VH-VL binders against Peptide methionine sulfoxide reductase B3, chloroplastic (MSRB3). Designs and how they scored, part 4

Target 1, 158 residues: Peptide methionine sulfoxide reductase B3, chloroplastic (MSRB3), of Oryza sativa subsp. japonica (Rice) (q6auk5)
Amino acid sequence: RGTAGRRRLQVVVAMSSSAPPPPPGSVQKSEEEWEAILSPEQFRILRLKGTEYPGTGEYDKLFAEGVYECAGCGTPLYKSSTKFNSGCGWPAFYEGFPGAIARTPDPDGRRIEITCAACGGHLGHVFKGEGFNTPTDERHCVNSISLKFIPASEDSKL
Below, E stands for the ipSAE of ESMFold2; O stands for the ipSAE of OpenDDE; V2 stands for 0.75 times the mean of E and O plus 0.25 times the DockQ between their complexes.

## First folded at step 1 (VH-VL)

Design C8 (framework fv_cofetuzumab)
Fold by ESMFold2-Fast, scan of step 1:
Structure C8 (fold): chain C 158 residues (1-158), chain A 121 residues (1-121), chain B 111 residues (1-111)
Amino acid sequence: as target 1 above (158 residues)
Amino acid sequence: QVQLVQSGPEVKKPGASVKVSCKASGYTFTSYAVHWVRQAPGKRLEWIGVINTGNGNTYNNQDFKGRVTMTRDTSASTAYMELSRLRSEDTAVYYCARVDSGYDYYGMDVWGQGTSVTVSS
Amino acid sequence: EIVLTQSPATLSLSPGERATLSCRASQSVSSYGYSYMHWYQQKPGQAPRLLIYDASNRATGIPARFSGSGSGTDFTLTISSLEPEDFAVYYCQQRYNWPLTFGGGTKLEIK
């Protein structure tokens, strides 16, 4: 539903001049443009659907107050208040900002991929029904390198 | 041919440091994480930690806290594991192994031949 | 950490027989139908060799006689008809949580 949903949404927007504009900073770029602005590792993960190694991510153990943005396009994706310890080896969140996260079954059909709805950047995968004591019973297991942490104050930045 | 080739055997005194190398060939080095695993004589495999070869970030098993340092050289396609303040209990064969960082559900599919480290007084 | 217990510690069988090796985890290593358990074979003086990844997927080049099954806390490696080269030590390994952990091993030896 992620990429197919975006194409459908774009058609709806094209058919209505009264549609709201996309969020500030949400933009689609060519792969050459992404390669020019992203590091090689960010490009591998965000554009080529790579995975950072579990337990090695910058935000895996960070619990400071702030907002996690898409490293590619700057769209706010997760509040720090939705982050929890799941033991998955990546930062885990139980929900994203409304409309920020798109969902698509993996090509192999085994997992559900989550992407930035604004730019299509790969974030990780969502898992449901694991019995975590959260409002959604969901675990968004996200690559740290797909995210940019913005502290609630600049003094709290790592 | 895809392979990981490790440095040769080491004999060290208690309190010394040892640095083991793991040279990759036949694949894109930065597309795979490198894990370090050891095995003492007659004992089970013990996981030491992992390095993300693309960004250099590491996660070390708490049992080795403060003693293990993992690094890599992307131009040489080589990963390194340094273990300091050696004890006799560190006597083991040390292995490096790769895991596909694009799809983390694959196991450690290619291993180095192992490096024997003996700590004796 | 997740503790993996393998049983039996030693299994004595003859070529042509079926081998069934067990691995029990101290907590579930499964989520949404996926099980994060791998199996390795190790022969004396050699590095381990990946046999099965994520409970039931055979690694490249591994013969069809090897199969994995199980979910949650209980996992099994089955060798349907033992060949002489299969007598080795077998280890399970979980990747569900950190640190990664291995079982104590099952030594498969000729009767």
Scores: ipSAE 0.012, ipTM 0.593, lowest interface PAE 7.8, mean pLDDT 84

Design C9 (framework fv_cofetuzumab; at its last look DockQ between E and O 0.05; V2 from the best seeds 0.00; counts 0 for: pae E 12.7 > 2, placed apart)
Fold by ESMFold2-Fast, scan of step 1:
Structure C9 (fold): chain C 158 residues (1-158), chain A 120 residues (1-120), chain B 111 residues (1-111)
Amino acid sequence: as target 1 above (158 residues)
Amino acid sequence: QVQLVQSGPEVKKPGASVKVSCKASGYTFTSYWVHWVRQAPGKRLEWIGVINAGSGNTYNNQDFKGRVTMTRDTSASTAYMELSRLRSEDTAVYYCARDHTMYEGAFDIWGQGTSVTVSS
Amino acid sequence: EIVLTQSPATLSLSPGERATLSCRASQSVSTYGYSFMHWYQQKPGQAPRLLIYDASNRATGIPARFSGSGSGTDFTLTISSLEPEDFAVYYCQQRSNWPFTFGGGTKLEIK
């Protein structure tokens, strides 16, 4: 499909504007509150730092234009244009939205955990210097279940 | 020494455009993001936007949408911010500042500032 | 956008005294153990200087007399014993949500 400038611009405007606060109560929830609103698998990954099986995520092979939001709180995290094929079984991005991704060294100091800065939801890990042809020399390896894809264009079906 | 050096002061008429440069030295330019921030006389700092020097991707404050363009030249280790359709309210000191990937959104190294005056 | 309110607007003190500067956010800038509030110092005619990042971490080269604390919506910058060079304007800044926003500043002036 061709690019719909107006539709893409309207979606991008919502994402590029001052990020709207997540819906009331989506930043500072108790774990019991998160468990009530998330699916069991979303809760396991976003709140308990789980990992989905490689190659099984709904976004592993998706390269449509749009924005990836946090599945827990709706905060925009990644542009589809930063997504690349790492071949490793998880969606990979070379760059997040500014300030959207929090970085924390794992207790062993070898990996750097990435989380949604707005709600603390676990996304995965970031790696550097792996030889991928990316502009940042980074790979954000992210669980599909941590994300919600918002397509740039209106999908019209008969 | 890690340093950002900005272009000199500008005086512009309303409706004109201004392009400010920010030359980086002492670090790997493409490994960092460059933010643009302005400060009007007697007012608070205002975030304009950011460019990832490695990717070239830009993220702008909606208040400047349609008027600001950020670019960079990796061979010259220089970032640029162009603001078009200038108004008297755009009179401010414009700063570039480096953002480290480990504590994103914290501006650890700043340029000296570029004074932009918009007057009739 | 998140609004940051700094108090007091002006604080008049002498060298050797303790300074306590407050920054209050219109909504929480903290998530599960992280607080996304930074502090800067600005002297007349100069660019801001990063002092504290993520509420309590001192930036490289910043003297130990500067410390930050707080979480949620209420943050404090403390200077334990003022040096003559510390008289400046201090700004808080949040990175929890964009656009990134700054407080109105606290001017620390010599009594």
Scores: ipSAE 0.220, ipTM 0.719, lowest interface PAE 4.4, mean pLDDT 84
Fold by OpenDDE, look of step 2:
Structure C9 (fold): chain C 158 residues (1-158), chain A 120 residues (1-120), chain B 111 residues (1-111)
Amino acid sequence: as target 1 above (158 residues)
Amino acid sequence: QVQLVQSGPEVKKPGASVKVSCKASGYTFTSYWVHWVRQAPGKRLEWIGVINAGSGNTYNNQDFKGRVTMTRDTSASTAYMELSRLRSEDTAVYYCARDHTMYEGAFDIWGQGTSVTVSS
Amino acid sequence: EIVLTQSPATLSLSPGERATLSCRASQSVSTYGYSFMHWYQQKPGQAPRLLIYDASNRATGIPARFSGSGSGTDFTLTISSLEPEDFAVYYCQQRSNWPFTFGGGTKLEIK
């Protein structure tokens, strides 16, 4: 009676080493390359600094648990825990991941543009001191089209 | 002095193309967006499109159905707008304008305009 | 596209009088707490000149008698006391959505 040795197939769960988010400025593409990989609307917002119409964004009223990534380069930008309802018509966050958000004053000195620090993609604008009951009293007003939401159950990058 | 100087008047036949130039001076050309606007006789202003003078990225008014091509020569600090398949309705004064906010569409500096006449 | 309607089409006034020009948008042009409406002046045979940007900001070199107000869909350009050089056509323009659009204009003429 030959004892058939049950070869335990060790399913080596290849821990997909979630590559760390790229460092700021690490994603370098030409505008032509961006245009080739982005939808026309994504390109208009992320690369031409357009604005989506208020109340129309996919993530305006979404408050599920997860992480918001840059729709351009995939860099994590915001935690869902920092999202709040500002009533402005766009996704609002009080804080981004450290180093993930770059700030540039507009030429008129009235607004501060926020961009993905990794790829330079346009996100929206940040406002300060508006009196919101948040830890920072900042409002990152972000275009939904600039973001990709990753639910917490699928977030292998955290 | 900050200024935009456009090319001279054009007379074209229907079906032809016209290319208007806009030379910038007095500021850093590549740091601003350049818009194109036209005005038919007795009509309102019509926005044609915009070009980032630095990157060359463009966005056109879709009403022109692909007839507009915007380019720039950074070495010459000059923007160009070409309109193809000309029609009588394209008869207008064409303006180039600098974006006041660099990115978003208030036009603080204008060219003198280029008259384009399309006639059979 | 956003349609801008200006009223009145023609305004007849005398020097020294107050002028009030209206611009109505077919949808809101206010975003991020800002109103993306601009005003231009155009004289015959000349390019437009920027007067007001983002509803209420005077452009460089524009006299204090020019002011802008409004939000959402309704905007106003006011000239507190008309000067002879103010008689021209005035246009509103929105930058909220592509494509950018202009109003039909208000002609300010001497009474």
Scores: ipSAE 0.019, ipTM 0.601, lowest interface PAE 7.4, mean pLDDT 88
Fold by ESMFold2, look of step 2:
Structure C9 (fold): chain C 158 residues (1-158), chain A 120 residues (1-120), chain B 111 residues (1-111)
Amino acid sequence: as target 1 above (158 residues)
Amino acid sequence: QVQLVQSGPEVKKPGASVKVSCKASGYTFTSYWVHWVRQAPGKRLEWIGVINAGSGNTYNNQDFKGRVTMTRDTSASTAYMELSRLRSEDTAVYYCARDHTMYEGAFDIWGQGTSVTVSS
Amino acid sequence: EIVLTQSPATLSLSPGERATLSCRASQSVSTYGYSFMHWYQQKPGQAPRLLIYDASNRATGIPARFSGSGSGTDFTLTISSLEPEDFAVYYCQQRSNWPFTFGGGTKLEIK
């Protein structure tokens, strides 16, 4: 997650194999509009910054190939290849698509919130330095309810 | 070009209020938090509070409780900070600053500052 | 609230010398491998300028002579070889806990 130039150009190009994410803040809806398209639990998590109970999320133990999108706005957030078993009770990813994930300290300053950069939807929190054997040693701990999984096999139907 | 441009200097009497504006340009205003920070002459910087420009949610330094109101106008890409019941110790330069998550909550863009003088 | 104590209050040095500025927090500002300590430079009549974020990362456009280090409660800003434009006041700032706070500053002045 270094500054420009720390990532190889070839890696940046490879990471853009999917459609580029919308610009930050580019998806704006009123709270009434969000309530009309989101389930009550999605609204609680994405807009009201709630947290699903550990181990209850649809994607907690899912390791199928595909892409995880923002459940609110459809922005691609994570590839399945970055998902790993952290034991935390929520889906865990070590890296999101470039520019798709925004970070903000919680008001109490103890944790770092992650949100969809396009719409501001709450995803969960990111932790660093926990000693997981992953390329980044980061854990994006994400509510399943904030995500919609798009299986790779369903993308083959053209 | 990314910048924050603040309203001009203010001279006020004790007990009055002041409202400082901070107009953003060159970036998507509603995607960022805007902080307010002040500096009395020769003193350290003091954090006043923050507003989410998109949602309008605010978090204030408890030391200013009851005297600070932060608002914004998304159509004008402008944040506002109003300080009421002014006292002579409120004489300071008031800054707005952008919080960007890429810098892990550091203030990467600052307004030029608004001098507020409170004198009886 | 977290109190930040900067030392020394004043550093008198000449161009070409190495400057070492200290910032100590009253409690840890590090969580899960993140250190929420930032450094700013402020020249007379100007707004602060971000130098270092997250303890050790140089902000865009900041020369390599500036570096930051530390974790927990003890942090250091180092300027390896002072240039004439580096004589200013330097502030540390924590964003680990509400309210966010700044240190008292270190004034770096020409000897």
Scores: ipSAE 0.008, ipTM 0.508, lowest interface PAE 12.7, mean pLDDT 82
ESMFold2 (binder alone), look of step 2: mean pLDDT 92; pTM 0.942

Design M1 (framework fv_modakafusp)
Fold by ESMFold2-Fast, scan of step 1:
Structure M1 (fold): chain C 158 residues (1-158), chain A 120 residues (1-120), chain B 107 residues (1-107)
Amino acid sequence: as target 1 above (158 residues)
Amino acid sequence: EVQLVQSGAEVKKPGATVKISCKVSGYTFTDYYMNWVQQAPGKGLEWMGWVDPEDGETDVAEKFQGRVTITADTSTDTAYMELSSLRSEDTAVYYCATGYSSGWYYFDYWGQGTTVTVSS
Amino acid sequence: DIQMTQSPSSLSASVGDRVTITCKASQSISNYVDWYQQKPGKAPKLLIYGASNLETGVPSRFSGSGSGTDFTFTISSLQPEDIATYYCQQYYNLPYTFGGGTKVEIK
């Protein structure tokens, strides 16, 4: 319905980064190549759009300083500073690096899938307008196994 | 604590209309679709449709088009399913259901069900 | 519409037995399958979501597997409280569709 409208996209507040992400689709591999370099669980989630059990992920409760990269291709996806406690069973971020996250409506049109823009690896889903006190009012709900956490150096601490 | 509480049992004559309510608490009603599911006696589950409480947009399964109206009242956090031109085949338990905890799985919360009996 | 064909329609097993239920989609649906337990007079309860993920508070004897078109639900050691009807459901595309159900009885 045009007048009533469906759920509107929230405005994304882009974060600045000194290193731009790779262009969309710039990391291409056959599924056989992905199986060779990914663990079975990483392949299931990143390539076959599998789902991680809520509350069990390695990064669900991690709030250390650092950067979250795509577990498949190494593209930086999220800064630890954008991670927040949403009370849900998965790591939640309110914003990705500019151009790092691709959005695609699920087949039913209800949810928006998020993927690594460079390699297409499945991350999870984004939800909007939930009233969280963050700059974007977005919740990027991400499988821990889709991510690789890179801790900040000792010198960047405090 | 998330709860979906449905209205009580109804007995109707053929040709009548029934309107069932589903009152929501424990989450933001407008953030998630509310679904309705029919279960005839001794039979399986059949999805009827959903409403987006934020804008009132609905989708209704082909079998129920023209007879089902699904609505939401955001002032009372209540969803409604209205079924008209009742037939004996509409005798069933009707459930409301939503997927609050995660957007990629559905129906982790259900109402208790409302029994509708259509008899002459 | 995506058709979900569930088998068997009913089964009877002893306490401690391994129970397996299957569900076949008429087209590929990735891992967009949930499994529900329904006891007489009660609403369905989510047990497994996304084909293989155990819902919070659900006993570890329940598990799911599969991708694409073929899905399996397993109870590793059947308990008396597991007497129920079990349903698979796809949420890949509208309309959402359920399998026909499997009635699980003891003995």
Scores: ipSAE 0.000, ipTM 0.495, lowest interface PAE 14.4, mean pLDDT 82

Design M10 (framework fv_modakafusp)
Fold by ESMFold2-Fast, scan of step 1:
Structure M10 (fold): chain C 158 residues (1-158), chain A 123 residues (1-123), chain B 107 residues (1-107)
Amino acid sequence: as target 1 above (158 residues)
Amino acid sequence: EVQLVQSGAEVKKPGATVKISCKVSGYIFTDYYMNWVQQAPGKGLEWMGWVDPEDGYTDVAEKFQGRVTITADTSTDTAYMELSSLRSEDTAVYYCARSLYGSGSYYRWFDPWGQGTTVTVSS
Amino acid sequence: DIQMTQSPSSLSASVGDRVTITCKASQDISNYVDWYQQKPGKAPKLLIYDASNLETGVPSRFSGSGSGTDFTFTISSLQPEDIATYYCQQYDNLPLTFGGGTKVEIK
């Protein structure tokens, strides 16, 4: 069975951010529409659940202030303040914006896929219990190519 | 239930090519990366490369680039490692090993391993 | 490439002894280390994953610890069936790299 019930289920996650949650499934396009607006590599990763090569991502070592948006639909996904250096060659975050990240267990239960809740774009996987000194003890391991970094404005650096 | 079964031992002449198979069962082949590991007699383990069966993309360790081709056939749930221009120092046991991709790294949990395929290069 | 330096290369101990093996990474790899046991003529077997987590079905006498660059693998009470070579492996960056191995023998 598909995941239609999960798209209709309204889950509100209270975090320290007051931003409104993105509506699940609010950005729907045909595969042809996505292929027209995404690069071939973005399409492979966001729509076909591909994986970028480790250590090649644009955001692996970026720690500037800003917001990471979904490269497909522009929905804000992660604050730069939640990004941490896990040393893994992939951008890592310990939490997303409230309601921004959807979770789907892989069939064997070892991995949990994370996707953009608004458009379903594949981001990567989340892992828990690895002993990181973060508020969640979670690591959201994300393809750089699934993200678009928006630098903080001068006013945001107060 | 989850099994990796490798093809049988090979004896090759220098300059030949060998192709080893690793047939999987008991899980969804495309959910895991497949790795290949070389172990020369009396020596340690050396990672050769991986394939993502979902899209066929591979990475091969620098030492083996140009001689190693790693592929996956999703119609038969079988991974392959082909090593060309064989030399006596390629005499080794070759293992396939399943891993998870990601986890803030590339792979984790080499589990299970195939039983190994002995390749002997004799002159 | 991340180098994994494993020590000692070999050791001999008595049944019931505490055995300690160390592994040092050439750079910070967080907790991205697995430990494997390889018995003669057999494929390696995963014992410890993510530095300190015991794989299901593995006896509790095996443990791992460490983070960053320094990792330790311990057998709290060596048994005859533990005769094997043990390997650490990092999965922080490609290429994936193994330690040189530690051969454990009974005196």
Scores: ipSAE 0.013, ipTM 0.509, lowest interface PAE 7.7, mean pLDDT 83

Design M2 (framework fv_modakafusp)
Fold by ESMFold2-Fast, scan of step 1:
Structure M2 (fold): chain C 158 residues (1-158), chain A 121 residues (1-121), chain B 107 residues (1-107)
Amino acid sequence: as target 1 above (158 residues)
Amino acid sequence: EVQLVQSGAEVKKPGATVKISCKVSGYTFTDYYMNWVQQAPGKGLEWMGWIDPEDGETDVAEKFQGRVTITADTSTDTAYMELSSLRSEDTAVYYCATLRYYGSGSYFDYWGQGTTVTVSS
Amino acid sequence: DIQMTQSPSSLSASVGDRVTITCKASQDISNYVDWYQQKPGKAPKLLIYAASNLETGVPSRFSGSGSGTDFTFTISSLQPEDIATYYCQQYNNLPLTFGGGTKVEIK
């Protein structure tokens, strides 16, 4: 219940790039609550840190204008304008919205896990210094199933 | 407890078809891709293809295209791999296995026990 | 198809030795490599995932490292129960591809 209302309201906020992101850790739910509102696939990736098959994700080759939200909590994470072709088989972005992405070193210290700062949902990993011609020289390699794409326009209807 | 249980050993003649089953329990069948892997005697592992049990979509490695059909039955939580036009080179152990996911340091990586297929005249 | 070249094909070492196996991808696969152990007559068992992460329940003497195209798997102190064939596997691209395997035996 509260989970569904919160997700809905956050989706509305996602359409505004000028709105500040929710504070870190502002969306907290038990594992049972997450399992009730997420699909099994979303739960495995967002809560259990799963990885989807490369090249199979819904957003791997999508370059339409819009905003990518956290599939778990609806927080805006990436603008479509930051998406680029890295060849990794997952959607790649060079920059998230300010404060939207949290970073945590993996146990080996070489990779940095990225999560939704608001809810802690697993997104993927960020890589730095690979020589891509992007403003940040960062590659945020993200599971499509961790994201929900919101088109900039709603002109397509059946 | 997660289990992938495969059907028993098969002996076939050249030109025949074999159909191997992989029945799952202990997890939601539609949450993970089911992969099929071939291992010829004394040889390494070779990926054959996978199926998404939720939608029935498959991808099959080029070497096996036209001879392999992968299916899934969500009413019985069972995946199938059918290999036609059998040749002596198809003599192998065949495995079903899930896609890897992780949480709290654990990957969701499970394998069936294997099914031996012998193709002989 | 991404080719995974694994070396050596076989090795013999003594109990307590450090054993190193390498795997080279034909193109950049970031860190999308798993390592498996297979004992005769058994299905493969995952030991290391995403190049360097130890699977739960796997002894700490096993480790992995590398990124891009060059990957290394190490057993810091070989034990008798480690006699097996080891395989690297990439999951950056379909089709999934395995290395040729390294047979580890004790002298």
Scores: ipSAE 0.006, ipTM 0.501, lowest interface PAE 13.6, mean pLDDT 82

Design M3 (framework fv_modakafusp)
Fold by ESMFold2-Fast, scan of step 1:
Structure M3 (fold): chain C 158 residues (1-158), chain A 122 residues (1-122), chain B 107 residues (1-107)
Amino acid sequence: as target 1 above (158 residues)
Amino acid sequence: EVQLVQSGAEVKKPGATVKISCKVSGYTFTDYFMNWVQQAPGKGLEWMGWVDPEDGKTDVAEKFQGRVTITADTSTDTAYMELSSLRSEDTAVYYCARGPYYDFWSGYMDVWGQGTTVTVSS
Amino acid sequence: DIQMTQSPSSLSASVGDRVTITCKASQGISNYVDWYQQKPGKAPKLLIYDASNLETGVPSRFSGSGSGTDFTFTISSLQPEDIATYYCQQYDNLPYTFGGGTKVEIK
């Protein structure tokens, strides 16, 4: 995305408490429609619940200032300020934007899947109670392919 | 170098119990689940169960419930599979296999032990 | 339990041939499928994980594809060292289940 993406991001991030998050399930498309707009790898991860290999993701070691959006629908999911080094081999965040992240128990009963609340795109899993020095004691372990990083400009108020 | 080294071959009588070990090295034992897989002679692979070495929680396939006990000893970095009330049908190679990684669910088993042959004969 | 039906059970091909193996799940399992190679007397070796990802160190002639219920494993140009039995495995739900295996032989 271009300059317009930065402006929209500033409004969403700076004013997110005054702008409600997209309703759960508000972005719905058929399999064919998602295939038309996503890359094959994005489709595999976001729609078919794929996993990228640990340590290979674009954002695994990125700590630049900005916002992480859903690669499928563009919904802001995480602030860069919530990203931390957990050693998990994927980008890790301790909280998402209010209402942005949906949680569903995995079939195995041990893991809690996280998805984009707006479009249902698969992000990864959340883990609790591991003793990390974060405000939530949560670790959102997320596929880089599920995300699009929007960097903050040096002239922005973000 | 990541390695899973299993205990040696066993010959048992029907009704006996066998306990197979799987000693790991080259990684943090508690970071991965440990699976046990049975392969009867000339047959395919059958999942028996797994253990989470971090907390000792296990899941065992229905076919083996009541006869299989899977455990992990974090002081020695060793996983165990104990099979009781042995039958001739339990004659097989038993494998331990590492996976999934604890903090993300992908389900693959990327490192396998060399296998332990168990023969049940009267 | 999720049943994995693998076909064919056996095949014979020449060096350089394209080999295709299929696996069908009894219900939708997204992309939660791995593929393993097993040579006689050896433990299985992971080749493909999450339906289409090539494991590190595995030759690029091996590939996987599919989603939902239908999965395919391909060897683009069969080599003598590829003679083995290949297994698909689902991890969408416990218990983990394997396909019946496909024995690949040189004719």
Scores: ipSAE 0.000, ipTM 0.520, lowest interface PAE 11.2, mean pLDDT 84

